# Ledger of designs, part 44: VH-VL binders against Uncharacterized protein B0403.3

Target 1, 247 residues: Uncharacterized protein B0403.3, of Caenorhabditis elegans (q11077)
Amino acid sequence: RRHFGDEYRINTPACDIVCEGQWKSEFHANFHKIYDTEYFEIPLDTAIVKNRANLKMFCSSTIQKYSCLRNECKIQRTPWSAEKHICVGHFDNFDRNINCLSLTDKYVQRECSNVCNSIKIEISQAEIDRMAEMDFSRQEKSEFVEQNKHCNVIACYQLCHEYIISKVCIDSAVAARSVVKSYYDSYLEREYTELNKDDQDELYSSFCRRVTPGQDENEFTANMTRYNNLTLDRMKNDIRSVFSILD
Below, E stands for the ipSAE of ESMFold2; O stands for the ipSAE of OpenDDE; V2 stands for 0.75 times the mean of E and O plus 0.25 times the DockQ between their complexes.

## First folded at step 25 (VH-VL; framework fv_enfortumab)

Design o2 (from i6 with heavy chain W102Y; at its last fold request DockQ between E and O 0.68; V2 from the best seeds 0.75)
Fold by OpenDDE, fold request of step 26:
Parts: C-alpha cells; structure tokens; sequence
Structure o2 (fold): chain C 247 residues (1-247), chain A 121 residues (1-121), chain B 107 residues (1-107)
C-alpha cells in the first residue's frame, strides 16, 4: 500500500486550509484514522469500500469539503483528487458496485498487497542511457526511478484488482471493473499532469506512459513495448500465482 | 475481427516431428498470452501449453513436456508448436487459443479452427 | 491436477426443452469456471464464465450456477442452434483442465 496525499496539496488562500482541516477532522472522527498517515489512495482503502455506509460517510464529508471550498472560499475549480473522483465525480458508480468492491476488498488488501509490494521494479538500460544522454541530475534520476516505481505499484494494484473483480463479481464484474479501472487510470493521469505542469514530463518513464491513458510508451525511448510487456507479464504471472495457491 | 488460423497438421509416423503454426490477426498479438489446446478424435479438450506475451513464461502439460516446444514471433503475429517424438496419443486436432487480456480471467476467449495431427504407422 | 467431471456424457432433448449440464471439480475452485460450446467439426467457442447470466453475446437462455466443486450450465429453452457439445474448464489452478464434455443431441 502507498500513501501519496502529501504531494498534492492545494496552494490557495488560508480558507482552503480550513476546509481541508475540517474534512480531515471529520475523517478522523468517522474512521478513527489520521488521513495524512493512515489512509491510502492505492489501492482503494478499506475505509471507503468496506460497506455502503462507510462509502456514504466518506463521501458526505467529502461533499462538505468541496461545498466549503466553493461557498466559503469561492474556489470553483479544484484539481483532481481521489476523494473528488470517488465522491463528486463517480459516487453513483461506486455506490452501485459497492457490494463487489466490498467483497473483493479482502483479496486486494491481502493477496494484491503481497504481490504489488514485492514486485521486481527495473529501469531499462535504454532509459538509463537516455537519462545520461540528457544529462539528468542525480535528483532527476532519483525522481525518475521513484516515479517509475510508483507507476509499477499502481499498475500492479490495478491489474490485480481488475483480475479479482473479474473472477469474483459475477454479474457486476464488468461494471465494477470499469469503475476501478477508471479510478486507477485517472490517478495515473493526474501523476502525468502534475509532472507535465512543471515541465518534468521527461521524468515519466516509458512504463508509466504505457499504463497511463493517452500516453505513448515509445515517445522518448524507442522500442519499449516488449520491455513493458515483460513487466506486465511478470505482474500477471505473480497475480495468477498468488491466487492459484489459495484453498 | 479477431482471427486465429492454425496450419501445419498432417500425417506423421511415431517418433516423427511436426511443426504447427498459428497466424493471428485483428488484435495486438504481442499483448496476449497464447495457448495450444488439443482434442483427440471423439474426445474432450486437453490443454497443451501456454506462452506469455514476451515468451518469458512458458509451461507445458506433463504429457508433452520435454517433447513439445512452444514459441512465438510477435513481429509476425505467429504462434508455433514444435512437436518432437510424436506418439499415437498425440493424435488430435490442435487449436491455438487466446487468453483474456491483462486483468481478465484465465479463460480462452478466441479459438482457431484447428489443425489435424495424425500419428500412425 | 484438478479433475473435472461432467454429467451426463450425452443428453437427448427436443427444441424447447430445459437442459441441465453438471460439472464437478475434484477440489474447490471457488466460482472460477468457464463454459464452452463446440459444434461438430468446429472449434470450441467461449460461452460463459462462472455463474454469469449477462455475458455479452450469449443468449439469455444460457445460465451458469454453482460454487466450490459443483457447477451447472442450464439452457432454459433449447433452440436448434444449441445442439452441440459443451465443456467446462476450471481456471482456479494450473494446469488448466477441462471436463469430459456433454453432447446435447436431438431426441
């Protein structure tokens, strides 16, 4: 499990800080967890998918947050966030599929976590060479590696989550899979968008691009399809293996 | 439209060799795991082998292990099965079958028409 | 290996009949089972996965049920195009294994 909430704070007037503070306080009161340290966006946290009541509770406070931002702070546009995606953008979809999400959550938290926290993550020699050719600083190289790691973990959870939904959720599998896929895809799109805004899109690895909708895995490094497929094959193999040993 | 077309079947003597091919079209072949499944005359289906998208992961049924070799050429959208030391019990229609994509269940969503292999003296 | 046993091996039925095919696994496979349809001289065709009744492209008269070790494919009202052999496949554990098949033939 990964927590990435600290990297995407809204830098607006003090009013937004108040709204956020209230939201986090309410989150703590409702779930007895500290959002900044104990809530994970990847994969979907048990706190929100455990049952319909939890989802509604989470989204109620989230809606209040965004109401605060709009009405009190006069902020009409906010960047993408996981909670915004779930509660503002796609609440009905999550609600309709909450049974499937709840049912599969135990597998996600256990088997998928086991796989995705232990996956082999590598950088291709081609990309290493490219970084050298482009005179990447040590910091940039580190950021590249870290971002790539992040993408791999997200992709792993996405594949694993979709896989178990497809196998466990019978009639709702297609719909639930779509909801989950949309969440992870949007998450990755945000990752790219943030880097691109800072003119750091070169720090987005080929694999990251492969798993991010709308991106070209071969844009900066040619002939990366096989390498990225190898990564995905590993994930598929590991996912298959972890579920095949279950009684 | 997804298409899989097998070829290479024929009559061969016991101990002989044969190479089957499967030509894929209508999808991104290099992103899919592929399988061979066979069916003896008047019998059921038997999984034979699978190969991952990149060929890194290969597995065989015990009945063919050490005798058969699965391979693929993604540039040519081709799947192959080299069959050596053929036995009478290898007589069957051989199908190439595609697995679901990444994140999908492990069923075969598309099959070729099959190619017939007959092992007899 | 997981052994899959289908029953009956063959069934004679008429158009409009309800047909039930069973598949039993030698060990628990959860709900991870696929069904295929094969017509004479043709390749198998994927039919449904698990107990799904909403598989895209599959007529609603086909339905799957079961969990653990016992599974059932039901054709609620047999149509002329449904005369074929049906196979189950477990997707729980490698190696993948199939049932022996059930031939649905005209009475």
Amino acid sequence: as target 1 above (247 residues)
Amino acid sequence: EVQLVESGGGLVQPGGSLRLSCAASGFTFSSYWMNWVRQAPGKGLEWVSYISSTGEYIYYADSVKGRFTISRDNAKNSLSLQMNSLRDEDTAVYYCAREGSYGEPDYFDYWGQGTTVTVSS
Amino acid sequence: DIQMTQSPSSVSASVGDRVTITCRASQGIRTWLAWYQQKPGKAPKFLIYAASSLQSGVPSRFSGSGSGTDFTLTISSLQPEDFATYYCQQTNSFPWTFGGGTKVEIK
Scores: ipSAE 0.919, ipTM 0.958, lowest interface PAE 0.4, mean pLDDT 94
Fold by ESMFold2, look of step 25:
Structure o2 (fold): chain C 247 residues (1-247), chain A 121 residues (1-121), chain B 107 residues (1-107)
Amino acid sequence: as target 1 above (247 residues)
Amino acid sequence: EVQLVESGGGLVQPGGSLRLSCAASGFTFSSYWMNWVRQAPGKGLEWVSYISSTGEYIYYADSVKGRFTISRDNAKNSLSLQMNSLRDEDTAVYYCAREGSYGEPDYFDYWGQGTTVTVSS
Amino acid sequence: DIQMTQSPSSVSASVGDRVTITCRASQGIRTWLAWYQQKPGKAPKFLIYAASSLQSGVPSRFSGSGSGTDFTLTISSLQPEDFATYYCQQTNSFPWTFGGGTKVEIK
């Protein structure tokens, strides 16, 4: 599914496939899941947040993978990944908040998935006009639309998870929301970095920029703040509604 | 510093009308959902209405539905409550209150000082 | 609508006392409850969310607990600045509703 960057490889081809294959085998043995078909970065996966033991087991295997990449494959720089974020960059934060994440996971997998997989996603007329003015190819239009949809779904999951943390977590809700925000922010930063590396950052929609740290929602399409607020208001309304039903 | 300042309260007869205003400063008003909450003399707090950041989502308590209209002017950082067909039970201090923005808790984190509405014959 | 009943309606207490305030919901609200403090002539001040989580800047002598229908706010050692009226609020279902308040006053 992913190949690590070639620009810094010193060792033989396919070495990273071996390191990743070992990691996927450990994932299967430990969690009884096939990585390629049963693990998703969005939303944050149940296997990781079930409890502290699962977090530690996942991260032990993940640290071994990155040691293999560095020592056996001579790969020093890798793109962001969910497992690297959780286990290499932010383990302490996930560990401190694992009880809250475990408690909220059932709502993320059910209520948040119901809302976020059914949100209405449209492209503003202003952005349709810009694509026409810039003479986007059919492929570029498709990439723009799919990336915008992806950003909307990610933002929805982030907002929904933060919402339920604020409602059900007993303590450290601020810290737990920050852990969730950092995860999705980093995911979005990777999406932007990949487009910018290919000199295609004009394919990154105004809404994507709104929800990606350090980006200007008005950079390529002006006067988008109200439209993006309408989208976020719709998400907040739908999220609040799904949790307001009487039992 | 977040500030909310209500105005427009006063003495009015039953069946009369008043328009309350809330001036906001110290935050990006257009990104926050806003609420009115009231408190009758010697009584507890009662939620009255909310309005979303763009004005697309508006909700009222049953006790005021059809008589009160919430609105906002994001260019002026102003929240309003138009109160018509006022009744004795509408006598209260009216507070504007901010709830958290996107991704923040939706409890009321900042309140104004309140403005007093007295409905008396 | 979910009815929120606070007990007692008032408490007379001395500085240093432990004060416990109860809030009861007419149906289950999980832990989706907030507490506010209000002094006369002033706006309410947000204290606790999610039944037990203290808002930043709230003294540690305040604590909350409960789930389902029964909730408590406890002040472990009452201070002079704590004489006020306290309100609970449910955010489980619209319309959001508040309890009737509990006035904590000097004995």
Scores: ipSAE 0.690, ipTM 0.848, lowest interface PAE 1.5, mean pLDDT 88
ESMFold2 (binder alone), look of step 25: mean pLDDT 91; pTM 0.912
OpenDDE, look of step 25: ipSAE 0.848; ipTM 0.919
ESMFold2, fold request of step 26: ipSAE 0.596, 0.529, 0.615; ipTM 0.810, 0.782, 0.814
ESMFold2 (binder alone), fold request of step 26: mean pLDDT 91, 91, 91; pTM 0.918, 0.921, 0.918
OpenDDE, fold request of step 26: ipSAE 0.886, 0.918; ipTM 0.945, 0.956

Design o3 (from i6 with heavy chain E104Q; at its last look DockQ between E and O 0.42; V2 from the best seeds 0.00; counts 0 for: pae E 2.1 > 2)
Fold by OpenDDE, look of step 25:
Structure o3 (fold): chain C 247 residues (1-247), chain A 121 residues (1-121), chain B 107 residues (1-107)
Amino acid sequence: as target 1 above (247 residues)
Amino acid sequence: EVQLVESGGGLVQPGGSLRLSCAASGFTFSSYWMNWVRQAPGKGLEWVSYISSTGEYIYYADSVKGRFTISRDNAKNSLSLQMNSLRDEDTAVYYCAREGSWGQPDYFDYWGQGTTVTVSS
Amino acid sequence: DIQMTQSPSSVSASVGDRVTITCRASQGIRTWLAWYQQKPGKAPKFLIYAASSLQSGVPSRFSGSGSGTDFTLTISSLQPEDFATYYCQQTNSFPWTFGGGTKVEIK
């Protein structure tokens, strides 16, 4: 997934591609991973939160990327991205909490991943009925289901990550939770924004609305609160269960 | 302000039944797991039961399993504990306690004032 | 079940004193421990989780420490309002279990 929105590509498409290409090349050189295929925004990648050195390395190249965009491409504003959020928006917060993030990373990548990749994702009958009433096409239904799935996975990682931070981190638990929450929240907000730019708000599931900051339930999804809470309960239960049996 | 108010306590004979209630306010009740914790006179705290936000997940202490039933009505912001086959050892102050939100640790961040249950012949 | 043992059962102290309460678990519980304060005739009040002193609304004189099986609640300088009974709770495994409590009394 290209991180630049189409609205920003109209300025100097070739230039921004060059800047991003350089960033990806440097990423590969530093972390021995291919960004497009081996880097994951959710959850926070071990490559960047493994230790302070990795964070700084990642953010150094990121800052260079954005300098390239500003200076060479004359692009002053860019859409939200994980690297922008971490390195440009909140570097100090991440840096201050890197010990906690690095400490919890192994749990996130293993136990949280196991839980969040195995969760049962269902859509309520009420929501299915809503889609029918709104005469969703097959494609729209597919997009709806995929987006809903995506929201569920993100929410699961968020809950699991926050949970383990709270249980594992001592001195920086509150601050680290805040940092992680801001990351996931912003990620979800970006996802919504990308969907809504095409006036497809109706394709946003009730669960996605439930977990996306600033998005309230509407008259069509208000009756789905219990179902969504059940989903969250399931996540909490599964997360709790996994960590309760750890040695 | 978060408030939890227990009621329904009283004197009951062994083998009798009693229903406790907890009225919640000041927060989105339907988003929180709730617990009952009791304290015998002059003794420590004993966890009794929890119920998930939707009521789908319930757990009981062995000491009350099969005799007590926890339930909730989210529309009324109410938590309940039906206590059957009461024993002398069930004599205690019963507290409703709110569990941390999703993603938070498994501690009780708010407690009610408690309601007294006395089982005696 | 995980047994939680608190010591001492009671302690007499004066305002300004440093008070230390210990909680021991029968098995390892990582740092998954909560502390509560209860005054006579009142409900328990949540204090801190684990060793975090950053909980909102809790005076900085309260601090928690420990991991594995041994945990400590410390009041650096006892205040008049701190005379109460304190309980620890393990949140490692069901059923949740509490320590027997430590009563902090006026000397």
Scores: ipSAE 0.877, ipTM 0.934, lowest interface PAE 0.5, mean pLDDT 92
Fold by ESMFold2, look of step 25:
Structure o3 (fold): chain C 247 residues (1-247), chain A 121 residues (1-121), chain B 107 residues (1-107)
Amino acid sequence: as target 1 above (247 residues)
Amino acid sequence: EVQLVESGGGLVQPGGSLRLSCAASGFTFSSYWMNWVRQAPGKGLEWVSYISSTGEYIYYADSVKGRFTISRDNAKNSLSLQMNSLRDEDTAVYYCAREGSWGQPDYFDYWGQGTTVTVSS
Amino acid sequence: DIQMTQSPSSVSASVGDRVTITCRASQGIRTWLAWYQQKPGKAPKFLIYAASSLQSGVPSRFSGSGSGTDFTLTISSLQPEDFATYYCQQTNSFPWTFGGGTKVEIK
């Protein structure tokens, strides 16, 4: 028979899980969405930028989460996250440009999603040859392909959002495009950092490098500039087409 | 600083052919989508064709589709328009026009001075 | 094709006058409209995009407004260098189309 002294107690959630859980509950209450299944970092979530009230409501809850983490959990270092980027790092930029972002929200939700979820994604013969030369396993090939697809979708959403900002936003188009660019740049930097943490830098495609700040598109596969320009041309053509009444 | 110089215009008979060229300088030509726009004597502007920065995506106005061919040579900073089966209504000044950057998509921020094509009799 | 109708076809004005030019689309084009200036014997010059945004280097006396089908270009105080023909262009639907032009002439 085992003795249970002062050390026994019921398992409780870690402090950070409680802070996160409360924040997710507030998200559900405020936006009528379940965070884990209905929040999207890509594209920039429409609930957050739909209007200034939504931005403030999201960021009020987010500031409370980071205060909870710091004060209750004694956690001072946190990795980049979309909500931290928007609410802690760049709130003034989002707030100043919220009118433009809200005007573009419906286009991002519909036209950009239509084009970016159906773009043609190809891997160059040069990259196929490199995967064979480096003897990629079946799993490594799959991860390369999926990461490349993810980078293509992110780049498409960024280009599509910047396109519609340029067409509909008047006084703050330059600033608003900068807000959108900064968001997607930071997202891609996190994607690369996460991959590099597992020492899998070679699984980051030439196109991923082209669209990620500080990366060299020719680092692992040479002479990719023309191919990546063609991929970007295709995205721009597809974006123009979805906003034009072609027939 | 941006310069677009058209050449190759002239007098041609109906059914004839002509090749227009546009020499580009003062910018990174291979980064811009390029267009041809024409203006008939005493008339307004009509968009003719565009070509994407890589040359892969090409579109034509219905009035010229099947008769005109747009192309580019990024190594030579050159845009071309091959015009076949020319008709009286193709008589116009033809402008080479640069499309704005992605910050101003679908607009023509720089134009050449034009080259005149006359299709007579 | 979206038809773009400009009015008036011409206007006679003096230096210092306020000049307004209208452009009407045959169907809604949102704010997806540009204005160009063309002087006799010269190529068009880009003035305004997105209905109301001035291109860099364009004098502040130029302004644009409108949404949907009705758009206006205004020159608040006409200058000698502003005597030209002005064209609108829609980019809502392919093919892109231009208005017929409005000639601003010295009175």
Scores: ipSAE 0.560, ipTM 0.799, lowest interface PAE 2.1, mean pLDDT 88
ESMFold2 (binder alone), look of step 25: mean pLDDT 91; pTM 0.920

Design o4 (from i6 with heavy chain S101K; at its last look DockQ between E and O 0.53; V2 from the best seeds 0.00; counts 0 for: pae E 2.3 > 2)
Fold by OpenDDE, look of step 25:
Structure o4 (fold): chain C 247 residues (1-247), chain A 121 residues (1-121), chain B 107 residues (1-107)
Amino acid sequence: as target 1 above (247 residues)
Amino acid sequence: EVQLVESGGGLVQPGGSLRLSCAASGFTFSSYWMNWVRQAPGKGLEWVSYISSTGEYIYYADSVKGRFTISRDNAKNSLSLQMNSLRDEDTAVYYCAREGKWGEPDYFDYWGQGTTVTVSS
Amino acid sequence: DIQMTQSPSSVSASVGDRVTITCRASQGIRTWLAWYQQKPGKAPKFLIYAASSLQSGVPSRFSGSGSGTDFTLTISSLQPEDFATYYCQQTNSFPWTFGGGTKVEIK
């Protein structure tokens, strides 16, 4: 997944690829994971939030990447990325809350993962009708369904992660919750931005809109609020159920 | 400002019925799970019931199961508790309480002022 | 159901005193416990969640601690406005259950 858009390139297009390649190589060397295939942005990868040392190591290489982009490629601005958010935008916040993140990550990776990957994802009849009314092609419908699914999973992870932070982190629950929320929110914002590059806002599901910050309901999705809230209720209920039975 | 205002309390005979209401304002009511909690005179707090934001999920305490019905009208920002077959032990101040939003802890962050229900012959 | 045993039932204290209230669960509830403050004739007010040392709007003199079955609410220096009844609530499993309450009275 390439995150560098052409609009951010000032120098040779290959330069940013070199910088990113070096970063990925260092990532592999440090964490013994292949970034493109084994690293998880959602939820936060255990490799980077395992402890403060791992976070710092991850961010050290990340800072080097952005230094490379700035100094070698003359790229001053880049789109949002997970590593940018964590290391460039909010390192201190993550660092201050690393104990909570490391503590809760095991639950997120296991219980939250199980819940969020097993949720039933449905589309309301109203939205199906809307798609038909707008003459969505088969391809568009497929993309719509896939995007909606993606939003549901991300939202589920967010809710589950925030929930467990609130219940598990004794000293930094409020702060850690805020940090995690900002991460997921920003992730969703990026997803929307990428999807809407070609002014295809209509392909954005009502649920995706519901959970993406800054995306208000429109005249076509206002009647789907109850359905989306029902989805969120289901998530909450499932999350509760899973954690209620734990030791 | 978040506000919860209960009403509908009163004096009723054993076996009678009463409907409590809770008017919510100052927040997106339709996004929050709501609860009823009661307190008998001079006693502690007892959870009674909850209802999810959409009403899909409902739970009752065993002491009121089969007799009480919780409901909500999100269009009117209203929570209700229909109480049937009332007993002397149901005498209490009844509070509506807001639960955390999705992803938030399961404590009651806001309470109404309460409405008094007295069951007596 | 999870029974919550709160102790003491009442405590007499003076302004400036350190007050400790204990809540014990009949089974493990992790750190999933809330504390409420109730003044006479008033509704309960959310005070603190055990899983968080700091809550917005709550004076720093209030602190919660504990895990598993034993929990403590501490008022480091009692103020005049702190005379009230305090309740704990487990949020581990339904039905939600409260402690019996602790009345903090003026000595």
Scores: ipSAE 0.867, ipTM 0.931, lowest interface PAE 0.5, mean pLDDT 92
Fold by ESMFold2, look of step 25:
Structure o4 (fold): chain C 247 residues (1-247), chain A 121 residues (1-121), chain B 107 residues (1-107)
Amino acid sequence: as target 1 above (247 residues)
Amino acid sequence: EVQLVESGGGLVQPGGSLRLSCAASGFTFSSYWMNWVRQAPGKGLEWVSYISSTGEYIYYADSVKGRFTISRDNAKNSLSLQMNSLRDEDTAVYYCAREGKWGEPDYFDYWGQGTTVTVSS
Amino acid sequence: DIQMTQSPSSVSASVGDRVTITCRASQGIRTWLAWYQQKPGKAPKFLIYAASSLQSGVPSRFSGSGSGTDFTLTISSLQPEDFATYYCQQTNSFPWTFGGGTKVEIK
């Protein structure tokens, strides 16, 4: 005899997976890209900022996803995501600046990608010494190194996009840079929050803290300001150089 | 208030040396890339050299490469230009110039009053 | 190096006149050009970035335009305080280079 208990419910998809699945299907239909393999949060995806029509189309689908999560799944809190930031929290800012974001996207996808995928990323001797003193496991060392690399790449894309906005955009360069900064700041805040949630914030490097709002670059490793300034100077020099080589 | 004050100019013979300095105040000096720009009498502006915030990245105009050395001391909020093997064509007013914050790079938002270098035989 | 050629070398104009200054690059520099104003005995003052974007505090009678190789600075209604020499600067490729300057003389 059929019983509607917990055994039967186990065989149905979780409600949030259904909302997400519908959104990913619509992404594929609208942009001819498979979300799981062809959409990237870093840098800002070209399909979304291509033009105002694409931004509106992406955000229409995204608002439906978050309505589905709220109304059908009764999920009242969701973590930060790129699509939520763009479409739910900051749509007006992106829409007002879409012309600048669209105009600069080709440089982000080519010149910024070239420089940011080739930057030299090192761990300072001070940070290496701290990992030894705190007896980091092999896994913790690996996570520290990978998180630091990720922060360096994010900072590079932010600096590079701000640079080209200042060179290319007319009238709204200040506002457009603020939109880009807000996006990457929020992304980094999520990265920190995930580590802090698991009491693993010692795995967040000094450079990560330098580029994340509200963090202290000297929290776990003292006297890092000059090292982090050198890292940022290197990125800025590399960015200026890549644009001076244009044909 | 942002202030840049050059000093160290004067009269020198060809082949001589001179060291210019620029005292910075009213801003966080260590956060800005700094430049020297010069202006010969009756002539236009010529970029001379830049130095990055930490001092690690330095570039020179071809006309001064090998003869001039730019440096900075972030603890003293000072920028310097050591000029060796001076030539008649180095006669100019030398300006210390601050590059804009990264959001608006590659142009000079504040300039000092200039210091005059005269190279005469 | 990218050579920047300004024209004219000088211009005499009356208060209220429209003055245009041209700047030509030896190769394409997109819109990556700045304008500066320099009064006698003083350091240059930054006016315009990205060919046409006015710096904060610059009067709206100043405007810039152009892309590629040909650029202009326009003063729509010349004022007595606009007596100065004006310089363009390309920011497309290193090393940065300036134009030769245009001296605006008010009659």
Scores: ipSAE 0.542, ipTM 0.787, lowest interface PAE 2.3, mean pLDDT 88
ESMFold2 (binder alone), look of step 25: mean pLDDT 91; pTM 0.923

